# Ledger of designs, part 7: VH-VL binders against UPF0305 protein MTH_811

Target 1, 155 residues: UPF0305 protein MTH_811, of Methanothermobacter thermautotrophicus (o26902)
Amino acid sequence: MKGSDALIMALRNMAATLGVYDLMEVRVFLERSCRFVQERYRAIYVDAYMSMVVDSVLDLKAGFSGTPEMDDARYSLRDALKRLDEINAPTIVGLTVLYRTYVKGEPLHPPGTPFPGGFEVEKKDGVHYCPVKDKQSDNPEALCDICIARQSPLP

## First folded at step 1 (VH-VL)

Design f10 (framework fv_firastotug)
Fold by ESMFold2-Fast, scan of step 1:
Structure f10 (fold): chain C 155 residues (1-155), chain A 122 residues (1-122), chain B 108 residues (1-108)
Amino acid sequence: as target 1 above (155 residues)
Amino acid sequence: EVQLVESGGGLVQPGGSLRLSCAASGYSINSGYYWSWIRQAPGKGLEWLARIYHSGSTYYSTSLKSRLTISRDNSKNTLYLQLNSLRAEDTAVYYCARQDYGDYSAWYFDLWGQGTLVTVSS
Amino acid sequence: DIQLTQSPSSLSASVGDRVTITCRASQSVSNSYLAWYQQKPGKAPKLLIYGASNRATGIPSRFSGSGSGTDFTLTISSLQPEDFATYYCQQYGSSPWTFGQGTKVEIK
């Protein structure tokens, strides 16, 4: 609710402590977590995610001026925090995940991120879809359960 | 030894378009820095216009976003600013400037080009 | 948007004088994310102070900044001839980034 004001303040304070070495930790984390993505798409995926992370941190540092659109993430905020702790996610990853999911209401991977088979992350009728969400059910390091995106309806 | 040199200014007609260039030397624009365009009307203060990150992501002043496009060409180590539907109020010196990537509290501009004057007049 | 108002708009001072320029924000600037720039006629601005009180590399110790919340000051403890310039404050605590209107310092 309007507890989002407290969350935004906490995220902004956390963002103020981050530097370039935190971004290096994100890339290492992503290379590990994106093993599920076929080699030819992995670089595009990692680069898209890194761009999103940088943009999110800089948006928080500049001061978020929009209205928070907190959405129906599968996990509650408390469960998301527990999940981030379980996988030893870097602080910057946690900050970005919480910002995108609970403040912006947007997926962790931007719409248009390509995946094998000609599929991509897309938004249809107000819902974000990701083609690989279900394929990550066995990956203990995946953050898909914190992401607002749903599995794309495949033929 | 990082230097920024703007070009493309001059006299333009109202309703026309403007494309400015900012050539960087001594450093690659694709690694470690963020780049902005800032303008200053004669006798007035500074106004931030747009920024672009190493990733290619762009952000714009809310009042000008429909008329502005910031871009880069990494092979030419050059930043660009396109401004459309020019008005007399767009008359200003246009600067490109960088901010340090390595310090996320460093949203201040530590390096500026010399600026290029744009005059919008018939 | 946060509006920054500087005072005075201009001043005249002698070499050796203490000069104080103020910057007032229309709302609180988060984390004291406020910078000061010096601009000489026909030149681009030069960073002096960031984070309200930190001197940029190579800036003489006579320049100092202070303040928090809505009220910030730039002080030049002993004015030198090369300090003839217009001074601008900038906040980066919230988007969009905004600048003050400037204070012109003339040496006489």
Scores: ipSAE 0.000, ipTM 0.459, lowest interface PAE 16.7, mean pLDDT 76

Design k01 (framework fv_canakinumab)
Fold by ESMFold2-Fast, scan of step 1:
Structure k01 (fold): chain C 155 residues (1-155), chain A 123 residues (1-123), chain B 107 residues (1-107)
Amino acid sequence: as target 1 above (155 residues)
Amino acid sequence: QVQLVESGGGVVQPGRSLRLSCAASGFTFSNYGMNWVRQAPGKGLEWVAIIWYDGSNKYYADSVKGRFTISRDNSKNTLYLQMNGLRAEDTAVYYCARDLGYSYGPEDYFDYWGQGTLVTVSS
Amino acid sequence: EIVLTQSPDFQSVTPKEKVTITCRASQSIGSSLHWYQQKPDQSPKLLIKYASQSISGVPSRFSGSGSGTDFTLTINSLEAEDAAAYYCHQSSSLPFTFGPGTKVDIK
């Protein structure tokens, strides 16, 4: 058994306990975490994040059986768990962050999420890029350190 | 090609007012945060003010807070700095500078700068 | 506010020599430190972003390094056109602040 197998089993067990009320906790968390996001982009970000959360939970509840991508993240799994606890992330947020980063190898902001300046989260040559990763160093609630995306090489 | 062109500088007496403009072209102005940065003759750069891409948030250096007002008109691709209660220490070249826009605010590096407009406050 | 200090304030350098400029922040700013070049009678130009990231159109002889409170701008082999003032700028928190500048002249 590899560590990825144990993680997937744990995430599936967590997903089995989640219901519609847990989605309300995601919105509360996003309202807190995104209070500094510009109004126009905040709605798009929240909607994209909620879709990602729903897709992740449904994928796990359906008994995900694919091969995990297991892309590298800035934080180790241990450090990621500590970080999620420190910011009091709801269980459903923790589940989706761990699933997206350590199993799917996809960014926390879905590809195509638009940002001011015409930039967006994108995937090139197997690498995900986000235009705001380096700008979150002073945001104590940011989860960018747990995200696989790299800072975009913006012009 | 990105261009920023400042105008409105001149010689004014202490206590008077002046409005600077920065005309933007070559990019979608409404997607970027904008800044004013000044430089006194022979001195270094001093940040003055920032405005978010949609005008929703503004922040000022303590030295100008209460006297200067930053604003923008996205329909005209123009940034403004209304300067009231001008003092001798406000004498400087004023640059507008584009801040890289992003969803958590425009607070970042200045990738393009205007040519600057000189404001001289003299009695 | 975050105070940035630069060293040296002035240096006169022979062409082809390596130039090192340092910028120190009064508190940790992560990698939110950017460098600008200002040639005589010209507007500042972005040279390096986020401590170490290159800018399109900027010669490869310019590089940046550092994190937290200590940052360095390096010009690997000085050219005559590099005579300018160099400024560091932090975007970690408002109000934004600049270092006092380092003037580089050619011998």
Scores: ipSAE 0.000, ipTM 0.519, lowest interface PAE 11.6, mean pLDDT 79

Design k02 (framework fv_canakinumab)
Fold by ESMFold2-Fast, scan of step 1:
Structure k02 (fold): chain C 155 residues (1-155), chain A 122 residues (1-122), chain B 107 residues (1-107)
Amino acid sequence: as target 1 above (155 residues)
Amino acid sequence: QVQLVESGGGVVQPGRSLRLSCAASGFTFSSYGMNWVRQAPGKGLEWVAIIWYDGSKKYYADSVKGRFTISRDNSKNTLYLQMNGLRAEDTAVYYCAREWDYYDSSGYIDYWGQGTLVTVSS
Amino acid sequence: EIVLTQSPDFQSVTPKEKVTITCRASQSIGSNLHWYQQKPDQSPKLLIKYASQSFSGVPSRFSGSGSGTDFTLTINSLEAEDAAAYYCHQSSSLPFTFGPGTKVDIK
């Protein structure tokens, strides 16, 4: 618990300095990272991601009062920090990723996030599933290795 | 029920052109990427071309690049392959194939048409 | 381009015996490997997607495994209706490529 308490405190202090204008950096980052997302899904995807970021920041600003969940992320916290730096992730994106993966135990794309073909991020039997995780294995900007979600067993 | 019906195949002389069509039914055609895959008599499968759900992106195998053009008409639920400069090695059954698509990458092919035979012969 | 090779090229098998088909990629493709069955004079049909996931309606005797460069399709107990050509296909990188195929005949 010692390390997770320190992380929560650091993320909470960081969130306290963030405002509405920092959200503009998230949109720029997403436009760069998802330029090849099919047009019919791009706006929905961006809006879902923005809502997730806003909710994460507000939760931290309000004073998180839950128990941290153990994450199944492939990357250690140290490797995750290096990854976020490598892709030049904005501070607010990095904060969101670390909070959801290492504190909340929730996927980077919330349950219900739509993807082409009618697939969504879903939770079954305590496990989060994402339909595109394996397709991102060679994408240098993908954050799937930091995400707790597993590849969906698509029907 | 998903159905893909190819047409337009036949016997043509080298250097000539032919246009294949694929009529799709039983699903929302405009939501899926589409492929053309061919198979020479007694040989294996060879991927030919792909087109995105909205027609915005297209990719071709090196063997047909510059000679073949993939296109689609979403208002008619129809996929096309315009084949120019046909060669003997283009002789094959041509399959229309629906792709399960994620983001900017193609996925698996979940449904195939019955195929249409193209024979390029002098 | 990514080259896929299959082994064996041909196999004649007694009914109810186990069949194993291998597909090898020239470079890592993660789990972006799919298996298709083509019966004589018929179109290909999807069997296994993303290395190990069965497509709907596919009999449970078919299974897939592997990741990276080495993949296997297994038919646990061969039935007469399984006499067909089997192809692997990679969707990791354009141009997409298929393996040369493995023909399975019944003794």
Scores: ipSAE 0.000, ipTM 0.496, lowest interface PAE 12.4, mean pLDDT 79

Design k03 (framework fv_canakinumab)
Fold by ESMFold2-Fast, scan of step 1:
Structure k03 (fold): chain C 155 residues (1-155), chain A 123 residues (1-123), chain B 107 residues (1-107)
Amino acid sequence: as target 1 above (155 residues)
Amino acid sequence: QVQLVESGGGVVQPGRSLRLSCAASGFTFSTYGMNWVRQAPGKGLEWVAIIWYDGSNEYYADSVKGRFTISRDNSKNTLYLQMNGLRAEDTAVYYCARGHLRFLEWLFPFDYWGQGTLVTVSS
Amino acid sequence: EIVLTQSPDFQSVTPKEKVTITCRASQSIGSSLHWYQQKPDQSPKLLIKYASQSFSGVPSRFSGSGSGTDFTLTINSLEAEDAAAYYCHQSSTLPFTFGPGTKVDIK
């Protein structure tokens, strides 16, 4: 059995057990994590994350049928699992991060997500770019190091 | 450094009960599924039971089903095996072994093992 | 249950010779096969996982191959410290099962 097939099976089984209490837990986690985000944009960040989480869970519950896209060498699955364990990430947060990064090959924030200064997550030539990835380097609870997106080259 | 230390083994008469413990350290115990594996003197390895990271599910080898109960206490980083109705064929060294991470099911190898504890069932 | 068979059951080898151990599954298990080494009076130690991936710290002389029902563990140049029992293990389906083991001695 291929490892990506095992991962998808595990994620789908976990998604089937998730309910409203898990969504309540993840909002609390995200609000604590986003305390380092500029105050004026905090609600936008939290709402974007919650939308991503809900969409990922629903997609897994519907039975993902596309072609899995594993991450490149910089984001090994083992390192990601250790990182999620170190920050005591709720199961639903870990599930969505693993699904988007290792199965979908998509960033934690979808393209078009607004950030401070009018910048957005964008996709160019098959690569996803995020304007705030490097600005979160001092946040111990940020999951940017597991995200497939790269720092935007333009200030 | 991952460490697993079994205890509770000893000599016991057929039909009696015994409880084994496995103390875990050096990793986040609550994120891993755990297994018991046994080995009769001079024989090969035999898988006994698995328990999920949160205690939500268990599975047993047919040879012990209905007699043995696997459980865990994540607040104490301890795995247990309650053995009832012991038989001579249960005589073995019992190992606890680390299984899968919480997001992945039982498709993982046993990457770390304890030193084992000997259970002898004899009259 | 999935039955694993190993051959040979015993092998005595001169130092630096190549050792080959085979494991056969009664039905397809993909690549969910793992190899363990157990030295006398010691606990088993993971050697190879998922048919062909070396576990951390394992010497490069150990390698694994195979998929489906037929698997091989190879020691390309046996050292004295390699005298041990070797077990295959399938994690494809519960209940988990082990092969009966292969004992390797050095002449």
Scores: ipSAE 0.000, ipTM 0.510, lowest interface PAE 12.9, mean pLDDT 77

Design k04 (framework fv_canakinumab)
Fold by ESMFold2-Fast, scan of step 1:
Structure k04 (fold): chain C 155 residues (1-155), chain A 123 residues (1-123), chain B 107 residues (1-107)
Amino acid sequence: as target 1 above (155 residues)
Amino acid sequence: QVQLVESGGGVVQPGRSLRLSCAASGFTFRNYGMNWVRQAPGKGLEWVAIIWYDGSNKYYADSVKGRFTISRDNSKNTLYLQMNGLRAEDTAVYYCARVGYYGSGSYSPLDYWGQGTLVTVSS
Amino acid sequence: EIVLTQSPDFQSVTPKEKVTITCRASQSIGTSLHWYQQKPDQSPKLLIKYASQSFSGVPSRFSGSGSGTDFTLTINSLEAEDAAAYYCHQSYSLPFTFGPGTKVDIK
């Protein structure tokens, strides 16, 4: 990849090829990834993530407007690409991760995503916080390593 | 502007009790977590305790656990530290300091500090 | 508990020279590392937050860098008013811990 403009164009071209069948693949991936989450929260988690994926694809299809925030990414783009390959992430998941982390500077789970215990991803003073980031350290399929969000303080 | 003022320090004998206060102004006190940090004469900083914005959660350093109690009164914009069973090693300047609260994100730095109040425990 | 170590413990520097202070964490703490300045008989003041972000009103000669376990505070050109103790602090997890401090004196 070469430059922020080249990345945005590549992601837009990729989004143009995606359709409803690709959403089935990402749902399967998310259900597998959240297999350790209590049943009552899995549907809410999956649906929230699916909404974020759809919004990302639609934003790219409509033509991204804004300034890329690539400088604040924790993971290098190279390391993120390696990680996505290692977990065999579906193309649409990879597109969403790269777009949110390296173009938008936003967390992989959008603000308001609910988690067990009534906590949510939230933004305060320009920083995104996630209540379960540290709990995912042993999950080989979690993408928290690429996410810009920080761990929320928990009891 | 943000201001924190500690009071209640003094000289006490070992085994006695003392209560410190920290009066806050210039910000919405009820929206922030608060900490106590101490510094023995000529030594470094040692974290003592934290209390969340609504008082629902409290955590203590092992050295003071069971002896000290952190509390707050949001209606008076005041933080407290009740110190029981005081020991010579508790002699220090005690600072109150502000931190981000648990309901709105991760632990922030201790961005504003009071001037400190000296507690001397001696026989 | 997360242990923070600082080096050097003391540094005497000629005015206008560059000062470098390091802080090492016993485990990865991301960027949840903050630097404080404490002048004699004064309260600590926040200088750098989240490893590299300057706090409001802090002179541009102060900068921070690092992530994970290794962090650095740099004073690009030491002024007389910078003679102080400098402490690193981790807010990654409770209990919060501070480094032992680095005392900076002017020659």
Scores: ipSAE 0.000, ipTM 0.488, lowest interface PAE 16.6, mean pLDDT 77

Design k05 (framework fv_canakinumab)
Fold by ESMFold2-Fast, scan of step 1:
Order: structure tokens, then sequence, then C-alpha cells
Structure k05 (fold): chain C 155 residues (1-155), chain A 124 residues (1-124), chain B 107 residues (1-107)
């Protein structure tokens, strides 16, 4: 078994144990993490992330059959696991981060997620860009370190 | 070179109003949150108010809520503090300070650059 | 509101001595604690952010440590230009609050 197969199996097993209560816990975690986000964007960010979490869990429960795309990951899996532990991330958040980053090769905020100033997460020439990644890099609770997205070239 | 320059301070009687300005240069003003912090003569620092980069969110210290209003004009690279109902206890040097309030996932920021301050004296 | 207390209030030290300043929070603030230096008749300047990260251009003799409720700022070997007031600041919740300050003088 390849290490990627072992990761997918572990994530599928984790997803099988998750229910509605776990989704409630992740919403609480996200509301806490977003408490200083500008109010008009807070619900958009939380709801976008919750949709991504639900989609990730459903994909894994359906027995994901695609090929893992791990090329854009900046963090090693070991460093990502350490980071998730440091911020006391709920199991379902950890599952979502690991699935999107190391299996799907997708950013933690989906393309099209709006940010202040009219900027959005976008994918261009195979690379995902986020307008606020570098501004969050020293925030001890930010998940930007694990995310595959790169800082957008701002005007 | 990041530069913040406060103006508008002076001597004023209790109950009157003053408007402070902070002119920003050397950075993209519209990308940063801004704060006002004050310091009474010979005393410590007291946080007054914050405004988000686009002006959409504001928070105030309890001592100034309902009397002070923070605002900004990104087209003029200027931060403002409208101070109404001034009291003797508002006597202080007022600093503007930059904060990175491009907040995704609830960032809590530090004040990386400060202006020189402008003195407000409230006395009879 | 989160109250920050600092000790000592005042310290007069000989050049090259080690200076330790403590900041305590009334509630846990994680690592959302920052240190500022204010020299006489000057504006405050950021020294340490997020409890232990040095701000750019700050001399290596300054260091910070701690998490939760107990934080320390250390000046490894005091220089004459370090005579100043030092303030801790928490950004964990509104309202943001500062400690009352510690004044450091050279003997």
Amino acid sequence: as target 1 above (155 residues)
Amino acid sequence: QVQLVESGGGVVQPGRSLRLSCAASGFTFSSYGMNWVRQAPGKGLEWVAIIWSDGSNKYYADSVKGRFTISRDNSKNTLYLQMNGLRAEDTAVYYCARDQSIAVAGTFRYFDYWGQGTLVTVSS
Amino acid sequence: EIVLTQSPDFQSVTPKEKVTITCRASQSIGSYLHWYQQKPDQSPKLLIKYASQSFSGVPSRFSGSGSGTDFTLTINSLEAEDAAAYYCHQSSSFPFTFGPGTKVDIK
C-alpha cells in the first residue's frame, strides 16, 4: 500500500464516524475563529467553509475514486498534523484540511470566496491564489500555513 | 516609508467637540485597519477605537462609546476621530496606529506603526 | 474586559544587566500579547508580537516568552538607549487593553 492509499483509507474511516453533532462543533470552531472578521463577510466565510466540510465528508463517505493531487501542498503532512494539534482543531476540521490539501489539491477557501476590496480566491494556470494569505501568516490560529493557495499579486 | 501624521489637537472646554485627523503615506491605506490609542500626561496607553480597512466595522472602548466616532476616507488616505462631549478625563496625546485588519479566520493584530501623536487638553 | 498587570512598576539597572518584565492577564489570551517600547517624548514602537516574535529591526537583546496568562519580556544586556517605558498589549478580545507600563532607567 502507498502512503497516499493509507491516508485516503484513514480519512474514509474518520468520515464514517462523523455525524450532525460534529458539524455543529465545526461551526462553533469557525464562528470563534471568525469573530473579528468584518460582519458582512463573516457569514459568507463560515457558510463557504461549512459547505466545503460537508462536501468533503460526503465525498469520502461515497468512497472517493479519483487520483490524489498532492503537488501544491507547501506543508509536509507531519507539519500539518502538528499545526492542527497546536490550534486544537476539531477532528472534522482536520479531516477537511487533510482531504482538500493532500488528496484534492484544493484551497481551504473555495475559488470565488469573496474578500474585502473585491478580491476573490482564484485559480490561474493551475495555481490557487488567496488575497489574504500573507496577512494571516503570523496569526497563531490561522490555517493559511496548511492551505495550498499562494498570495495573490495585489494591485 | 510608512508614515502617520496626526493633527487637530488643541485646548477645548468640557462638553465641546474636536475632530482629529491622521494622514497616512508610504503604504496602501485601504488595505489596513487603523486604531486610535491615547495616553494621558504621565500615564499609560489606553486603546480608544478600531476601524476595519473598508470602514465596515468599528469597535470602541467603553469610556468613549456614544461620544467618539472613528471614520476613514480611503480616497484621501486619512483616518478621523470625531470627539463629542469632551471631558477632563479625555485629556491625552492621541496616536493613530496601523493594524492589519484584513481579517479572514478571525485575526488578532498588533500595532506595527504609530504616528507622533497630537495633544488634546480638556480644561476650563 | 481583560486586565493586564505588569511587574515591576519601575526598575533602575546598571548597564549590561539583564532586565525581566512580567505581564499577567486576568484571563487566558493564548499568544495574543504584544510588547511596545516608548522612549521619553517619543511614540511607542513595536518590539515583540504574538508573545515571542521579534518585529523587524528590533535588536536581538530583546526577547519575549509565555502563553495563556503569564508573559515575559527580557532585555538580555541593557544598553543606555533602552531607558524607556515598556507596555504589554492584548489583542485576544475587545476592548483591546494595555498593561500599566514598566519604566526602566539606567543607573
Scores: ipSAE 0.005, ipTM 0.566, lowest interface PAE 10.0, mean pLDDT 79

Design k06 (framework fv_canakinumab)
Fold by ESMFold2-Fast, scan of step 1:
Structure k06 (fold): chain C 155 residues (1-155), chain A 124 residues (1-124), chain B 107 residues (1-107)
Amino acid sequence: as target 1 above (155 residues)
Amino acid sequence: QVQLVESGGGVVQPGRSLRLSCAASGFTFSDYGMNWVRQAPGKGLEWVAIIWYDGSNKYYADSVKGRFTISRDNSKNTLYLQMNGLRAEDTAVYYCARAPRYYDILTGYPFDYWGQGTLVTVSS
Amino acid sequence: EIVLTQSPDFQSVTPKEKVTITCRASQSIGNSLHWYQQKPDQSPKLLIKYASQSFSGVPSRFSGSGSGTDFTLTINSLEAEDAAAYYCHQSSRLPFTFGPGTKVDIK
């Protein structure tokens, strides 16, 4: 697909311009986005997300050459781009979200990320589930709509 | 119609300052990264600086780092280049050029539209 | 920084002949290579982006190819209006850099 090829080129070009100071900016954005998360879980989420961001940038700088995963996110690619613009996402955050969702087909929070109540992000039968995806709908900076993970079933 | 119009060039002595402006029209200025590119008389193109669509990121060529400052005013659709400590080697036509922000994936990082240029001459 | 070299420096060509200009990068830049045309006393104009994609309004006689370190701009049948300087530009890494240019004149 022409769009997929253009996306990979754009993400690689973005990654090439990024340095250590951009990583400092992303932490500030993530801490603001997690301001409604209980304090004891906030550090875990921020650290997990930072690790994911670093890994994504390094993958792109190393020249990821795989075939993009099919988009299973709520938003189309163009809607996702509009959403990132609406929330003034830092370039490095936008790059990471687009790479994980539309190229890798992986969730923004890796499997095993713990959430309040003993729940965690899990993968079952090829599908990623997040326990708080629906609860983040009130957060104007949440990127859950650009994440492939689905809400975990409630008992 | 996309238009970029540079101004502020002129003749100055070494060590002095100039401020260049680039007035943009015909597109949503705040959606695009902007660059300054210069060309010495009879020479090739040299990239000078870039500023992201929202002013969040700025980068400079080593030859101008610490002396030049790129900035923008999205409310006025205007790009600026503050040039301090000018040297004879800075003599060039200065072009502003548009680059897409990351969410215009089809355009990428090429400089798709350029202004007419403004001449800066640094001589003693 | 990534250094771009162009060959030839200068070429004088008869109308309707094929022109080939090469650009070589000092390290791999994938397909982040763009070509510009500059006519005397005019601003540069984008021709080809990302090695092989034509910019809007560019005549079909212009084409680009290559990846990694070696890139080519081809003008399949030179027209009088194509007399200009041609520059390659890499956007893979900051600082962005341009090739030194190739001047094409008509005989």
Scores: ipSAE 0.000, ipTM 0.498, lowest interface PAE 14.8, mean pLDDT 78

Design k07 (framework fv_canakinumab)
Fold by ESMFold2-Fast, scan of step 1:
Structure k07 (fold): chain C 155 residues (1-155), chain A 123 residues (1-123), chain B 107 residues (1-107)
Amino acid sequence: as target 1 above (155 residues)
Amino acid sequence: QVQLVESGGGVVQPGRSLRLSCAASGFTFSSYAMNWVRQAPGKGLEWVAIISYDGSNKYYADSVKGRFTISRDNSKNTLYLQMNGLRAEDTAVYYCARDSHMITFGGVIADYWGQGTLVTVSS
Amino acid sequence: EIVLTQSPDFQSVTPKEKVTITCRASQSIGSSLHWYQQKPDQSPKLLIKYASESFSGVPSRFSGSGSGTDFTLTINSLEAEDAAAYYCHQSSSLPYTFGPGTKVDIK
């Protein structure tokens, strides 16, 4: 058994317990995490992330079909779980982060996610790049250390 | 080590033009928004302009809008400020500064500053 | 535009004394307020970002607090090297603005 298979089963069990009130909790969490983002971009960013969260939960509830795109623990799962607990991340946020990073092998902000100043997440030669990853190193609520994306060498 | 070095300052008469440059090194210049901030002798700081990482977005203080143009050349790691229609009130030390935070659009959090270049507008 | 007001304009302070500088915004700016230090004949340096987050290498005697419209910068025990002008700055909306500055001098 691959380690990602055991994780998928755990995430599916978690997804089965989630409902509409959990989506309200994640929106509150995202608004808190984006409190330093200008109002104009905060709504766009939050809505994009909420769409990604909904898609992840529905995919797991439907009984994830496909093979994991990532099957290694390049980011320590134990450290990721500790990090999510430290920031009091809602269960649905934790589920989404773990699913994207360890099962899908995709960034927490999908390619094309808009950031203020014309910046966006890009994919090049199979690697995802985020323009803000290193700039979030001092943000205690950032989840960048659990994200698969690398800091962009270009914008 | 982040370094920003301004040049192009000098003494000019009212109504004339001057172009300032800021040479950046020690970081990936093309990944950061850049700012110009000025300080009149013995006075406080005044934000002048910001330019996005790719040069597509620019914003100016009302006091300079229509007269100053911010631009950049990412291939040369250089930021510019073209100053037209100079007035006595534009006399100041001009600093270039790096924006530390990309997710706040136009958010000026100047984490590193150059040494400044003096512009004196005098008859 | 958002106007920032600082108090006091000037302080002459004995070494090791506690210094408090206030910055007030004409409208709510959340936590989008930053503090800079400028020593004579030097460029400004970032001290505190987002009201309370210390920038790299800044001594622990500097701290910031506040939200909305009222913000403070505190120097717990003033050192001779802290003689400088201190400026608040808001990044909440365009155009970006600085406070008029507070000059701290050593007796």
Scores: ipSAE 0.005, ipTM 0.500, lowest interface PAE 10.7, mean pLDDT 77

Design k08 (framework fv_canakinumab)
Fold by ESMFold2-Fast, scan of step 1:
Structure k08 (fold): chain C 155 residues (1-155), chain A 122 residues (1-122), chain B 107 residues (1-107)
Amino acid sequence: as target 1 above (155 residues)
Amino acid sequence: QVQLVESGGGVVQPGRSLRLSCAASGFIFSSYGMNWVRQAPGKGLEWVAIIWYDGNNKYYADSVKGRFTISRDNSKNTLYLQMNGLRAEDTAVYYCARELEYSSSWYGFDYWGQGTLVTVSS
Amino acid sequence: EIVLTQSPDFQSVTPKEKVTITCRASQSIGRSLHWYQQKPDQSPKLLIKYASQSFSGVPSRFSGSGSGTDFTLTINSLEAEDAAAYYCHQSNSLPFTFGPGTKVDIK
């Protein structure tokens, strides 16, 4: 059995057990993770992430399939699972991160998400770029290592 | 090396206008948000305005809102502050400052210009 | 608007002594607090970012701590070149605000 098929099946089974009330735990987790992000950017980050979480769960509940396995993340699936456990990520957050990175091949922050300094995530020639991926190395709760986005190139 | 050089300061009468410039070098100007911070003689620091990297988002301190306009020209690596309706209380050294771009959680002003003095006298 | 208060407003210190400056915010700002040093007739220089992280090139004698509403800047052994005004700055919300400053002189 292909690893991506087994992962999709596991994520679908997990999504089937989740209800809207699980979103309350996700918001608390995100607000805690973004507590050091400037207030003016915090709401945008949290809302963008919540939308991504909702979309991911709904996709899985609808039986989405056909997405190839993505191997552009810094971490292997095994290492990603360890990372999520280390930061005590809620189950729904872990599900969302794994689905976006290893099944859907989409970044955790959608294109256009603003960052301090006016930078944003962008997609160019099929590749997602994040201006601050490498700069999140000091944030112990950052999920950038599991994200498919690459650091934006410097001119 | 990062350099910010302010110009355009001088002595001006109340109610008149003045435009400050900040010439940036040593970094990719179009990739950084920029700020203006002022300091009245012998007093502390007061934040004035911010502009995002692309010039689309701007915010001002209440004391200058409606009178001052921040802008930038990324093709010339230059930040501007248009000051209208100047008052005696606007007398200060004006600094341009670059936003710290360490990460989404590490924000502040990492590099500052030498400042330019604006004196509003009557 | 978040108001920052600093104490003391002035401190005269013998070289090699420890200096402690405090900054209090009128509401919680997490760790979105930065410390700047300003010498006479010079521009401010960033010392500590996000409460406790040293900026590049800053001597190890400078350290910061705190979170929420109470923050401290410490100079563990004052040198002559440290005579300056020190300002805290919050970046948690607009408008950005600074503390009134603490002046440190050498005896």
Scores: ipSAE 0.000, ipTM 0.503, lowest interface PAE 14.5, mean pLDDT 78

